# VH-VL binders against Type II restriction enzyme NspV (nspVR), part 29

Target 1, 219 residues: Type II restriction enzyme NspV (nspVR), of Nostoc sp. (p35677)
Amino acid sequence: TILTIEALRTEAAIFSAAESIHPEPLLYGVTDGKAVGTYIEQKFRLYLKEHYEFVQGNSASGIDFPGLLVDVKVTSIRQPQSSCPFKSARQKIFGLGYSLLIFVYDKIDNSTNRTATLNILHTIYVSAERTADFQMTRGIRNILANEGNKDDLIAFMSDRNLPVDEIEAGNVADEILRNPPMQGFLTISNALQWRLQYGRVIERAGQEDGILTVYRNNP
Short names: E, the ipSAE of ESMFold2; O, the ipSAE of OpenDDE; V2, 0.75 times the mean of E and O plus 0.25 times the DockQ between their complexes.

## First folded at step 14 (VH-VL; framework fv_roledumab)

Design k3 (from j5 with heavy chain S106R; at its last look DockQ between E and O 0.83; V2 from the best seeds 0.81)
Fold by ESMFold2, look of step 14:
Structure k3 (fold): chain C 219 residues (1-219), chain A 122 residues (1-122), chain B 107 residues (1-107)
Amino acid sequence: as target 1 above (219 residues)
Amino acid sequence: QVQLVESGGGVVQPGRSLRLSCTASGFTFSDYFMHWVRQAPAKGLEWVAVIWYDGSIKYYADSVKGRFTFSRDNSQDTLYLQLNSLRPEDTAVYYCARHPLRMGPRYAFDIWGQGTMVTVSS
Amino acid sequence: AIRMTQSPSSFSASTGDRVTITCRASQDIRSYVAWYQQKSGKAPKFLIYAASTLQSGVPSRFSGSGSGTDFTLTINSLQSEDFATYYCQQYYSTPFTFGQGTRVEIT
């Protein structure tokens, strides 16, 4: 069976429910969030590999499911954020170029049994067109709604310290005028890598087109 | 087809060292937790150590902690167990064993090597 | 560490007999028990996991049961190839531990 986006979402929900009740001895006492993240990513990928055909990600592709243009992110509920490779500054305006499947966990260690459980509180699918920066896209959309022109867009990009030169800024402004960006819902920081903050997509999941609740752990 | 092969066993005096190897074939080595289990002559099985699929995390039995070091080289599909400060009670056949990372129900050790004998005597 | 106490330590049996081996954990380990068969001079062979689930290729005459602290391996009609030593193992928490073994011998 060939893995589709719909199947991926369905399987992520099943996986999330199962992991939320699984006592794992090999996670007990693990405090490194990167190790917890790779455990979930590895376990989910191996589960899918058992049941589906798909192209697996590697360093060249840079994302977990290149055939679907989906990347998996795993984050703690305490600070729901992660890093991803910087490709270009235009990603803050037009999106990452791929969709996100985000697992948000709370890790509970049981010292009596010496096991850990990864309680998945949210699993969220963010469509590629919604992965742009919230404030950047809100500002641009306001400029366009107020009859802004190319000069206004270039000035805004400069005011926000978008890391583009004058030629790139002009090209991006022309692109915005041809194809106005959709409202993005991530918070994306300029750094050596992108820092993606997920607080807004956690809050808005199921309430916005392209921000889908895949799983939620309700009492 | 799926196979684990241990090597490096031998006879050694107390206080000396040995290095055991386990070579994997027929499966994607980097997908699995790996273990060492030993068996003294005419005795039962004793778990020795586990290593994560990427080598990042290791756990040891108290009887070997501080003396044994577990490592893996995923580019060579090989496990290593460094046995230092060997004692007569370390005399055993040493097995490597494969442990799948699987959504429930959780597996145990599904594939074992043939073992390599370590004898520690004066 | 969780102790696994296995009984009996050995017994003699004939082809066709029903063999029952018990294993008791020193604390609740839910169903995280595996069973292995080991023939003389050979590596252990994986039979059962999750207390009762047979590994692929294991004959249906083998069965496992139990939850919590008390577990049982049953061979319903012993065959000549079943004469071996059997071990239970907990894999609920580290250190993972084995029972002391049960040797099933020909009469």
Scores: ipSAE 0.729, ipTM 0.873, lowest interface PAE 1.1, mean pLDDT 91
Fold by OpenDDE, look of step 14:
Structure k3 (fold): chain C 219 residues (1-219), chain A 122 residues (1-122), chain B 107 residues (1-107)
Amino acid sequence: as target 1 above (219 residues)
Amino acid sequence: QVQLVESGGGVVQPGRSLRLSCTASGFTFSDYFMHWVRQAPAKGLEWVAVIWYDGSIKYYADSVKGRFTFSRDNSQDTLYLQLNSLRPEDTAVYYCARHPLRMGPRYAFDIWGQGTMVTVSS
Amino acid sequence: AIRMTQSPSSFSASTGDRVTITCRASQDIRSYVAWYQQKSGKAPKFLIYAASTLQSGVPSRFSGSGSGTDFTLTINSLQSEDFATYYCQQYYSTPFTFGQGTRVEIT
């Protein structure tokens, strides 16, 4: 069976629920968030591999499911951030070009049993169209709503220290005018070493088009 | 064909060291946890150690902690167990075993090697 | 460490017999139990995982049951090739531990 986006989301929910009640002895005492994140990604991939055929991501592809244009992100609820996915100014404005499947977990160690449980609290799917920067796109859309022109857009990009030269800024502005970006919902924190913040997508999941609640574990 | 092949066993004196290897074939080695399990002559099975699929995390039985070192080379599909400060009670057939990373209480040690004998004697 | 107490240590049986081996855990380990078969001079063979799930390729005469602390391996009709030593194992917590083994001998 070929993996589809719908199947991916469905299986992500199942995976999230199952993982949340699984005591894993091999995670006990592990404090490395990167290791935990990789564990979840690896386990989920292998789970899918048992039931579906799909093109697996590699270092070259840069995303986990290149055939579906979906990348998996895993983050702890205690530190809901990850590395910046934006590779260009254009991605901050127009989106990543691929969707995000986000697992938000809380790792709970049980010293008595020497096990750890990854309580998946949120699983969210962010459509590619919604993967742009929230404030960037919000600002741009506001400028356009206020009869902004090319100069206004260039000024705005400059004020926000968007890493583009003058020529590219002009090109981007022209593109914005021709095809205004949709509201993005990702946030990059410069103060936190350009980390991706997930608070907004967690908050807005199920409330905004393109931000889907795949799984939620209510206390 | 899925296969694990242990090597490196032999006869050594107490206090000496030995390095065991386990070579995997027929499957994606880096997708699996790997274990060492040993069995003393005419005795039962004793878990020795586990290593994560990427080698980043390891756990050891108390009986070998501080003396044995687990490692793996995924580029070579090979598992290693460095046996230091060997004792007579370490005499056993040493098995490497595959442990799939799966949801819930699913697979345990689904594939075993044929083992390699380690004898520690004066 | 979680102790797995396996019983009996050994017994004799005949072909066609119903065989039952028990394993008791020193604490609740849910269903994180596996069973293995080991023939003389050979490596253990994987039979059952998750206490009751039969590994692919294993004859249906083998079955596992139990949860929490008490687990059972059953061979419904013992075959000539089933005479071996059987081990239970918990993989709920490290260190992983095995039962002492049960040797099933031919009468």
Scores: ipSAE 0.884, ipTM 0.944, lowest interface PAE 0.5, mean pLDDT 95
ESMFold2 (binder alone), look of step 14: mean pLDDT 93; pTM 0.942

Design k4 (from j5 with heavy chain S106Y; at its last look DockQ between E and O 0.80; V2 from the best seeds 0.82)
Fold by ESMFold2, look of step 14:
Structure k4 (fold): chain C 219 residues (1-219), chain A 122 residues (1-122), chain B 107 residues (1-107)
Amino acid sequence: as target 1 above (219 residues)
Amino acid sequence: QVQLVESGGGVVQPGRSLRLSCTASGFTFSDYFMHWVRQAPAKGLEWVAVIWYDGSIKYYADSVKGRFTFSRDNSQDTLYLQLNSLRPEDTAVYYCARHPLRMGPYYAFDIWGQGTMVTVSS
Amino acid sequence: AIRMTQSPSSFSASTGDRVTITCRASQDIRSYVAWYQQKSGKAPKFLIYAASTLQSGVPSRFSGSGSGTDFTLTINSLQSEDFATYYCQQYYSTPFTFGQGTRVEIT
């Protein structure tokens, strides 16, 4: 069977429920978020591999499901954020270029049994069109609603320190006027790569088109 | 054919070192947790160590902690166990074992090697 | 560490007999129990996981049961190739531990 986005979402819900009740001895005392992330990502991929055909991600593709244009992100409820490779400044306006499937966990260690459970509190699917920066798209959409022009858009991008030169700022402004962006719901900032913050998509899941609740546990 | 083959066992004096290897074939090695389990002559099985599928995390039995070092090379489908400061009580057949990373029902050690003998005596 | 205690330590039997081996954990380990068969001079062979799930290729005369602390391996009609030592193992918590073994011998 060929993996579809619908099947991916359904299977992510099943996976989230199953893993939330599994005591895992090999995660006990693990504090490295990258280790928890690779555990979830690998386990989910291997589960899907048993039942579906799909193009698997690698370091060259940079995302977990390149045939579906979906990347998996795994993050703690305590500080729900991830790193993401920077491709261009345009991503803050038009989106990452792929959709996100986000597992949000709360890791519960049991010191008596020396086990850990990854209690998955939220699993959220964010359509590619919604992966742009919230403040950047909100400002741009307000400028357009007030009949702003190319110069207004360029000034806004400069005021927000979008990392583009004058030529690219003009090209982006022309593109905005031709194809107005949708409201984005991530917070995207620069650290060493894009820093994606997921607090808003956690809050708004099930309440916005393209921000879908795949799974929700009782916190 | 799924297979694990250990090597590097031998007879050594107390305080010396050995390096054991385990070569995997017939499966995607980097998908699995891997373990070492030992069995002293005419005795039962004793778990020694585990290593994560990417080599990032390792756990050791108290009896070997600080003396044994577990590593893996996923480009060569090979496990290594460095046995330092060997004692007579480390004398055993050493097995490597495969442990799937799987959603339930959860697996244990589904594939074992045939073992390599380590003898520590004066 | 979780102790796994097997009973009996050894057992003499004839072909066709029903053999029952028990394994008791020192704490609740849910169903995170495996059973292995080991013949003299050979590596252990994986039989049962999740307390009761039979590994592919294992004869149906083998079965497992139990949850919590008490677990049982049953061989319903012993065959000549079943004379071996049997080990239970918990994989609920590190360090992973094995029972001390049960030798099933021909009368």
Scores: ipSAE 0.773, ipTM 0.886, lowest interface PAE 0.9, mean pLDDT 92
Fold by OpenDDE, look of step 14:
Parts: C-alpha cells; sequence; structure tokens
Structure k4 (fold): chain C 219 residues (1-219), chain A 122 residues (1-122), chain B 107 residues (1-107)
C-alpha cells in the first residue's frame, strides 16, 4: 500500500496514542532531547515502513517524506522549539514548500519501573501553504491591505533585516504583488538562536485552515 | 537471508581482554536495537547489554558494567563488545540478538546469532 | 531487577501431550513477555512476543497467555521436534531478564 498524506496523518494519530501509553525502558534516563526526537521519528518511520511503501528521506532530500513533501518535527512541550527550517527569505514569506507533521511530547521517567513514557500531547499537521513566518506574512498582508506598493514592501523587508540584496528584494516584492502570500503560522525567534516556535500552531490547530489537529491528548 | 554471525571468542586468562564482533546481513542494521546475551555452560540465558540503533545510548547489566563496552559500526553492519577485566564467571556463549524498534510490546529478540564461546580460566 | 520465575525446571512428556510452562514476574510487566525455544547446541529461537502473539512461521500449536505477573506458554500437541528448553523473557525494564528455563524431555 502506497503511503498517502491522509494515511500519514491517520497513522500519526494512532502512533501518538500508542506511544503515549508505552513504557520504554530504553529511554529511561535519557535527557538528550535530540536523541528523544530522533527516537520518535525513527520509530514512526519504521512503523509506517511495515505497512506502506514510500520514498524515505535522506540527508540529501532534507525532509522525511519527500514523496509526500512532508517533514517531521519533534519537540518537547517543555521547550517547544526546533532549528529554523527557513533557508531563504522567500521561504519565510511564501512558505517552506513542504508540509510539517509535528509531534509535541512530554517525556516522563518512572524511576520505580525504570521506564520512560513519551506522552504525545499534540500531533499537528501544518500544510505547506501555512509554513511561512507569521509576523512576516501578517505584515506583508497588512501592507497590501493598506494600498502598499513595491517600495513599501521593500522597506518592510529591509526593516526586518531579511537576508536579501536590493535586487532580490525587488524581485520578491514583485512576486508578492503578483501573488500575495497566505498567512503563515510559523515563528522564528531570533532571541532563541533562530529557533522555530510551535506555540502558535499548537494554539491554532483545528482553528485555522491548513493547521490540522491530528492528535490531542487531553489530560 | 537475515543473519547474525558472532566471532572473536576464545580462551583467555582472568584479567585479560577480548573483543567480540557480530556481523549483520540481510536487513537494515541501523534500524534495530542490538543486544548481547550470554549463556554459561549448562545454564540459562543472561542479558548483557543493549545498544541503540545509532549507538548513542547503551545499557549494561550490573554484572558487566564498567568492564564491558558496547559499540557498533553501522557502515559495516557490525556490532562490537569489548570484554575487559574478564572473570571466570564471564565464561559463556555470547549471542548477539536483533531487537526491532516497534510500537508497544510488539518487539523482542527476533533474530539471534549462532553464538561465540568465551572461556575465562587460569 | 525484575525476576522471572519459570516453572517447572524440567519435565518429561510424550508426543501429543498438552504442555504448559509458567513464568511469574516479580512485578507487573504488562504484556512485555517473550518466549524462546532453544535446542541443544543451538541459539534460542523466537516464538512469542507481547505475551500472546505468535511469531510468523511458528506452528499454531504454540500459544502464549497472561498479563501483569503471570504468563503461560502452551503447546497443545507436543511434537517430536518440540523437545527443547524454553525460556520466558521480560523486556519491560532493564536489565532484561530471562526465566531459568524449562527443559521438556521425551518420556
Amino acid sequence: as target 1 above (219 residues)
Amino acid sequence: QVQLVESGGGVVQPGRSLRLSCTASGFTFSDYFMHWVRQAPAKGLEWVAVIWYDGSIKYYADSVKGRFTFSRDNSQDTLYLQLNSLRPEDTAVYYCARHPLRMGPYYAFDIWGQGTMVTVSS
Amino acid sequence: AIRMTQSPSSFSASTGDRVTITCRASQDIRSYVAWYQQKSGKAPKFLIYAASTLQSGVPSRFSGSGSGTDFTLTINSLQSEDFATYYCQQYYSTPFTFGQGTRVEIT
């Protein structure tokens, strides 16, 4: 069976629920968030591999499910952030070009049993069209709504220190005018070393088009 | 064909060291946890150690902690167990075993090697 | 460490017999139990996981049951090739531990 986006989301929910009640002895005492994140990604990938055929991501592809244009992000609820996915100013404005499947977990160690449980609190799917920066796109859309022109857009981009030269800024502005970006919902914190913040997508999941609640674990 | 092949066993004196290897074939080695399990002559099975699929995390039985070192080379599909400060009670057939990363309890040691004998005697 | 107390240590049976081996855990380990078969001079063979799930390729005469602390391996009709030593294992917590083994001998 070929893996589809719908199947991916469905299985992500099942995976999230199952993982949340699974005591894992091999995670006990593990404090490395990267290791935990990788564990979840690896486990989920392998789970899918048992039931579906799909093109697996590699270092070259940069995303976990290149055939579906979906990348998996895993983050702890205690620090809901990850590395900045934006590689260009254009991605910040127009989106990543791929969707995000986000697992938000809380790791709970049980010293008595020497096990750890990854309580998945949120599983969210962010459509590719919604993966742009929230404030950037909000600002751009506001400028356009206020009869902004190319100069206004260039000025706005400049004020936000977008890493673009004058020529590229002009090109981007032209593109914005021709094809205004959709509202993005990702947030990058410069103060936190350009980390991706998930608070907004967690908050807006199920409330905004393109931000889907795949799984929620209510205590 | 899925296969694990242990090597490196032999006869050594107490206090000496030995290095065991386990070579995997027929499957994606880096997708699996790997374990060492040993069995003393005419005795039962004893778990020794586990290593994560990427080698980042390791756990050891108390009986070998501080003396044995677990490692793996995924580029070579090979598992290693460095046995230091060997004792007579370490005499056993040493098995490597594959452990799938699966949801819930739906995993165990599904593939075992043939084992390699380690004898520690003066 | 979690102790797995396996019983009996050995017994004799005949082909066609119903065989039952028990394993008791020192604490609740849910269903994180596996069973293995080991023939003389050979490596253990994987039979059952999750207490009751039969591994692919294992004859249907083998079955596992139990949850929490008490687990059972059953061979409905013992075959000549089934004479071996059987081990239960918990993989609920490290260190992983095995039962002492049960040797099933021919009468």
Scores: ipSAE 0.886, ipTM 0.945, lowest interface PAE 0.5, mean pLDDT 95
ESMFold2 (binder alone), look of step 14: mean pLDDT 93; pTM 0.941

Design k5 (from j5 with heavy chain S106N; at its last look DockQ between E and O 0.87; V2 from the best seeds 0.83)
Fold by ESMFold2, look of step 14:
Structure k5 (fold): chain C 219 residues (1-219), chain A 122 residues (1-122), chain B 107 residues (1-107)
Amino acid sequence: as target 1 above (219 residues)
Amino acid sequence: QVQLVESGGGVVQPGRSLRLSCTASGFTFSDYFMHWVRQAPAKGLEWVAVIWYDGSIKYYADSVKGRFTFSRDNSQDTLYLQLNSLRPEDTAVYYCARHPLRMGPNYAFDIWGQGTMVTVSS
Amino acid sequence: AIRMTQSPSSFSASTGDRVTITCRASQDIRSYVAWYQQKSGKAPKFLIYAASTLQSGVPSRFSGSGSGTDFTLTINSLQSEDFATYYCQQYYSTPFTFGQGTRVEIT
């Protein structure tokens, strides 16, 4: 069976429920979010590999499911964020170029038994067109709604310190006028790479087109 | 064919060191947790150590902690166990074992090597 | 460390017999128990995980049961190739620990 986005979402929900129940001794005392993330990503991928055919990610593709244009992100509920390689400043306006499947966990260690449980609190699918920066797209959409011109868009990009030169800013502004961006729902900031913050998609999942609740723990 | 092949065992004096290797074939090595388990002559099985699929995290039995070092080279599909400050009670057949990562109740050791004998005596 | 206590230490049996081996954990380990078969001079062979789930390729005459602290391995209609030593193992908490073994011997 060939993996589809629909099957991916269904399986992510099943995985989230099952994973939340089982203690894992090999996670006990692990505080590195990267290690927790890799554990969930590997476990989910291997689960899918047993039932589905799909192209697996590699360094060239840079995403977990290149045939579907979906990347998996795993983050703690305490600080729901992750890093993402910078490709282009345009990503803050038009989106990352792929969809996200986001697992949001709370890790509970039991010191008596020396085990950990990864309680998956949210699993969220974010369509590619919704992965742009919230403030950047809100500002641009307001400018367009008030009949702003190319110069207004360029001034806004400059005011927000979008990392583009004047020629690129002009080209992006022309593209915005031709193909207005959709409202994005990530917070994308620059550190050493893009820092993606997921608080808004967690809050608005199920309430916005393209931001789907795949799983939610009902305490 | 899925295989694990241990090597590097031998007879050594107490206090000496030895390096064991385990070579994997027939499966995607980097998908698996890997373990060492030992068995003293005419005795039962004793878990020794585990290493994560990417080598990032390791746990050791108290009896070997501080003396043994576990590592893996995923480019060569090989495990290493450095045995330092060997004692007579470390005398055992040493097995490497594969531990799948699967959804649901966690798995145990599904594939074992043939073992390599370590004898520590004066 | 979680102690795993097997009984009996040895068993004399004939082909066709029903053999039951028990394993008791020193604390609640849910269903995180595996069973292994080991023949003389060979590595252990994986039989059962999660207390009751047979590994692929294991004959259906093998079964496991139990949860919490008490676990059993049952061989229905013992075959000549089943004479071996059997170990239970907990994998609930490090250090992972094995029972001391049960030797099933021919009568």
Scores: ipSAE 0.735, ipTM 0.864, lowest interface PAE 1.1, mean pLDDT 91
Fold by OpenDDE, look of step 14:
Structure k5 (fold): chain C 219 residues (1-219), chain A 122 residues (1-122), chain B 107 residues (1-107)
Amino acid sequence: as target 1 above (219 residues)
Amino acid sequence: QVQLVESGGGVVQPGRSLRLSCTASGFTFSDYFMHWVRQAPAKGLEWVAVIWYDGSIKYYADSVKGRFTFSRDNSQDTLYLQLNSLRPEDTAVYYCARHPLRMGPNYAFDIWGQGTMVTVSS
Amino acid sequence: AIRMTQSPSSFSASTGDRVTITCRASQDIRSYVAWYQQKSGKAPKFLIYAASTLQSGVPSRFSGSGSGTDFTLTINSLQSEDFATYYCQQYYSTPFTFGQGTRVEIT
């Protein structure tokens, strides 16, 4: 069976529920968030591999499911951030070009049993068109709504220290005018070493088009 | 064909060291947890150690902590167990075993090697 | 460490017999129990996982049951090739531990 986006989301929910009640002895005492994140990604990938055919991501592809244009992100609820996915100014404005499947977990160690449980609190799917920067796109859309022109857009990008030269800024502005970006919902924190913040997508999941609640674990 | 092949066993004196290897074939080695399990002559099975699929995390039985070191080379599909400060009670057939990363309790040690004998005697 | 107390240590049976081996855990380990068969001079063979799920390729005469602390391996009709030593294992917590083994001998 070929993996589809719908199947991916469905299985992500099932996976999330299963993990949330699974005591894993091999995670006990593990404090490395990267290791935990990788564990979840690896386990989920292998789970899918048992049931579906799909093109697996590698270092060259840069995303976990290149055939579906979906990348998996895993983050702890205690520190809901990850590395910045934006590789260009254009991605901040127009989106990543791929969707995000986000697992938000709380790791709970049980010293008595020497096990750890990854309580998945949120599983969210962010559509590719919603993966732009929230404030950047919000600002741009506001400028356009206020009869902004090319100069206004260039000025705005400059004020926000968008890493583009003058020529590229002009090109981007032209593109914005021709094809205004949709509202993005990702946020990058400069103060936190350019980390991706998930608070907004967690908050807005199920409330905004393109931000889907795949799984939620209510206490 | 899925296969694990242990090697490196032998006869050594107490206090000496030995290095065991386990070579995997027929499957994606880096997708699996790997374990060492040993069995003393005419005795039962004793879990020794586990290593994560990427080698980043390891757990050891108390009986071998501080003396044995688990490692793996995924580029070579090979598992290693460095046995230091060997004792007579370490005498056993040492098995490597594959442990799939699956949800819940849905798998254990599904593939075992043939084992390699380690004898510690003066 | 979680102790797996396996019983009996050994017994004799005949072909066609219904055989039952029990394993008791020192604490609740849910269904994180596996069973293995080991023939003389050979490596253990994987039979059952998750307490009751039969590994692919294992004859249907083998079955596992139990949850929490008490677990059972059953061979519905013992065959000549089934005479071996059987081990239960918990993989709920480290260190992983095995039962002492049960040797099933021919009468």
Scores: ipSAE 0.892, ipTM 0.950, lowest interface PAE 0.5, mean pLDDT 95
ESMFold2 (binder alone), look of step 14: mean pLDDT 93; pTM 0.939

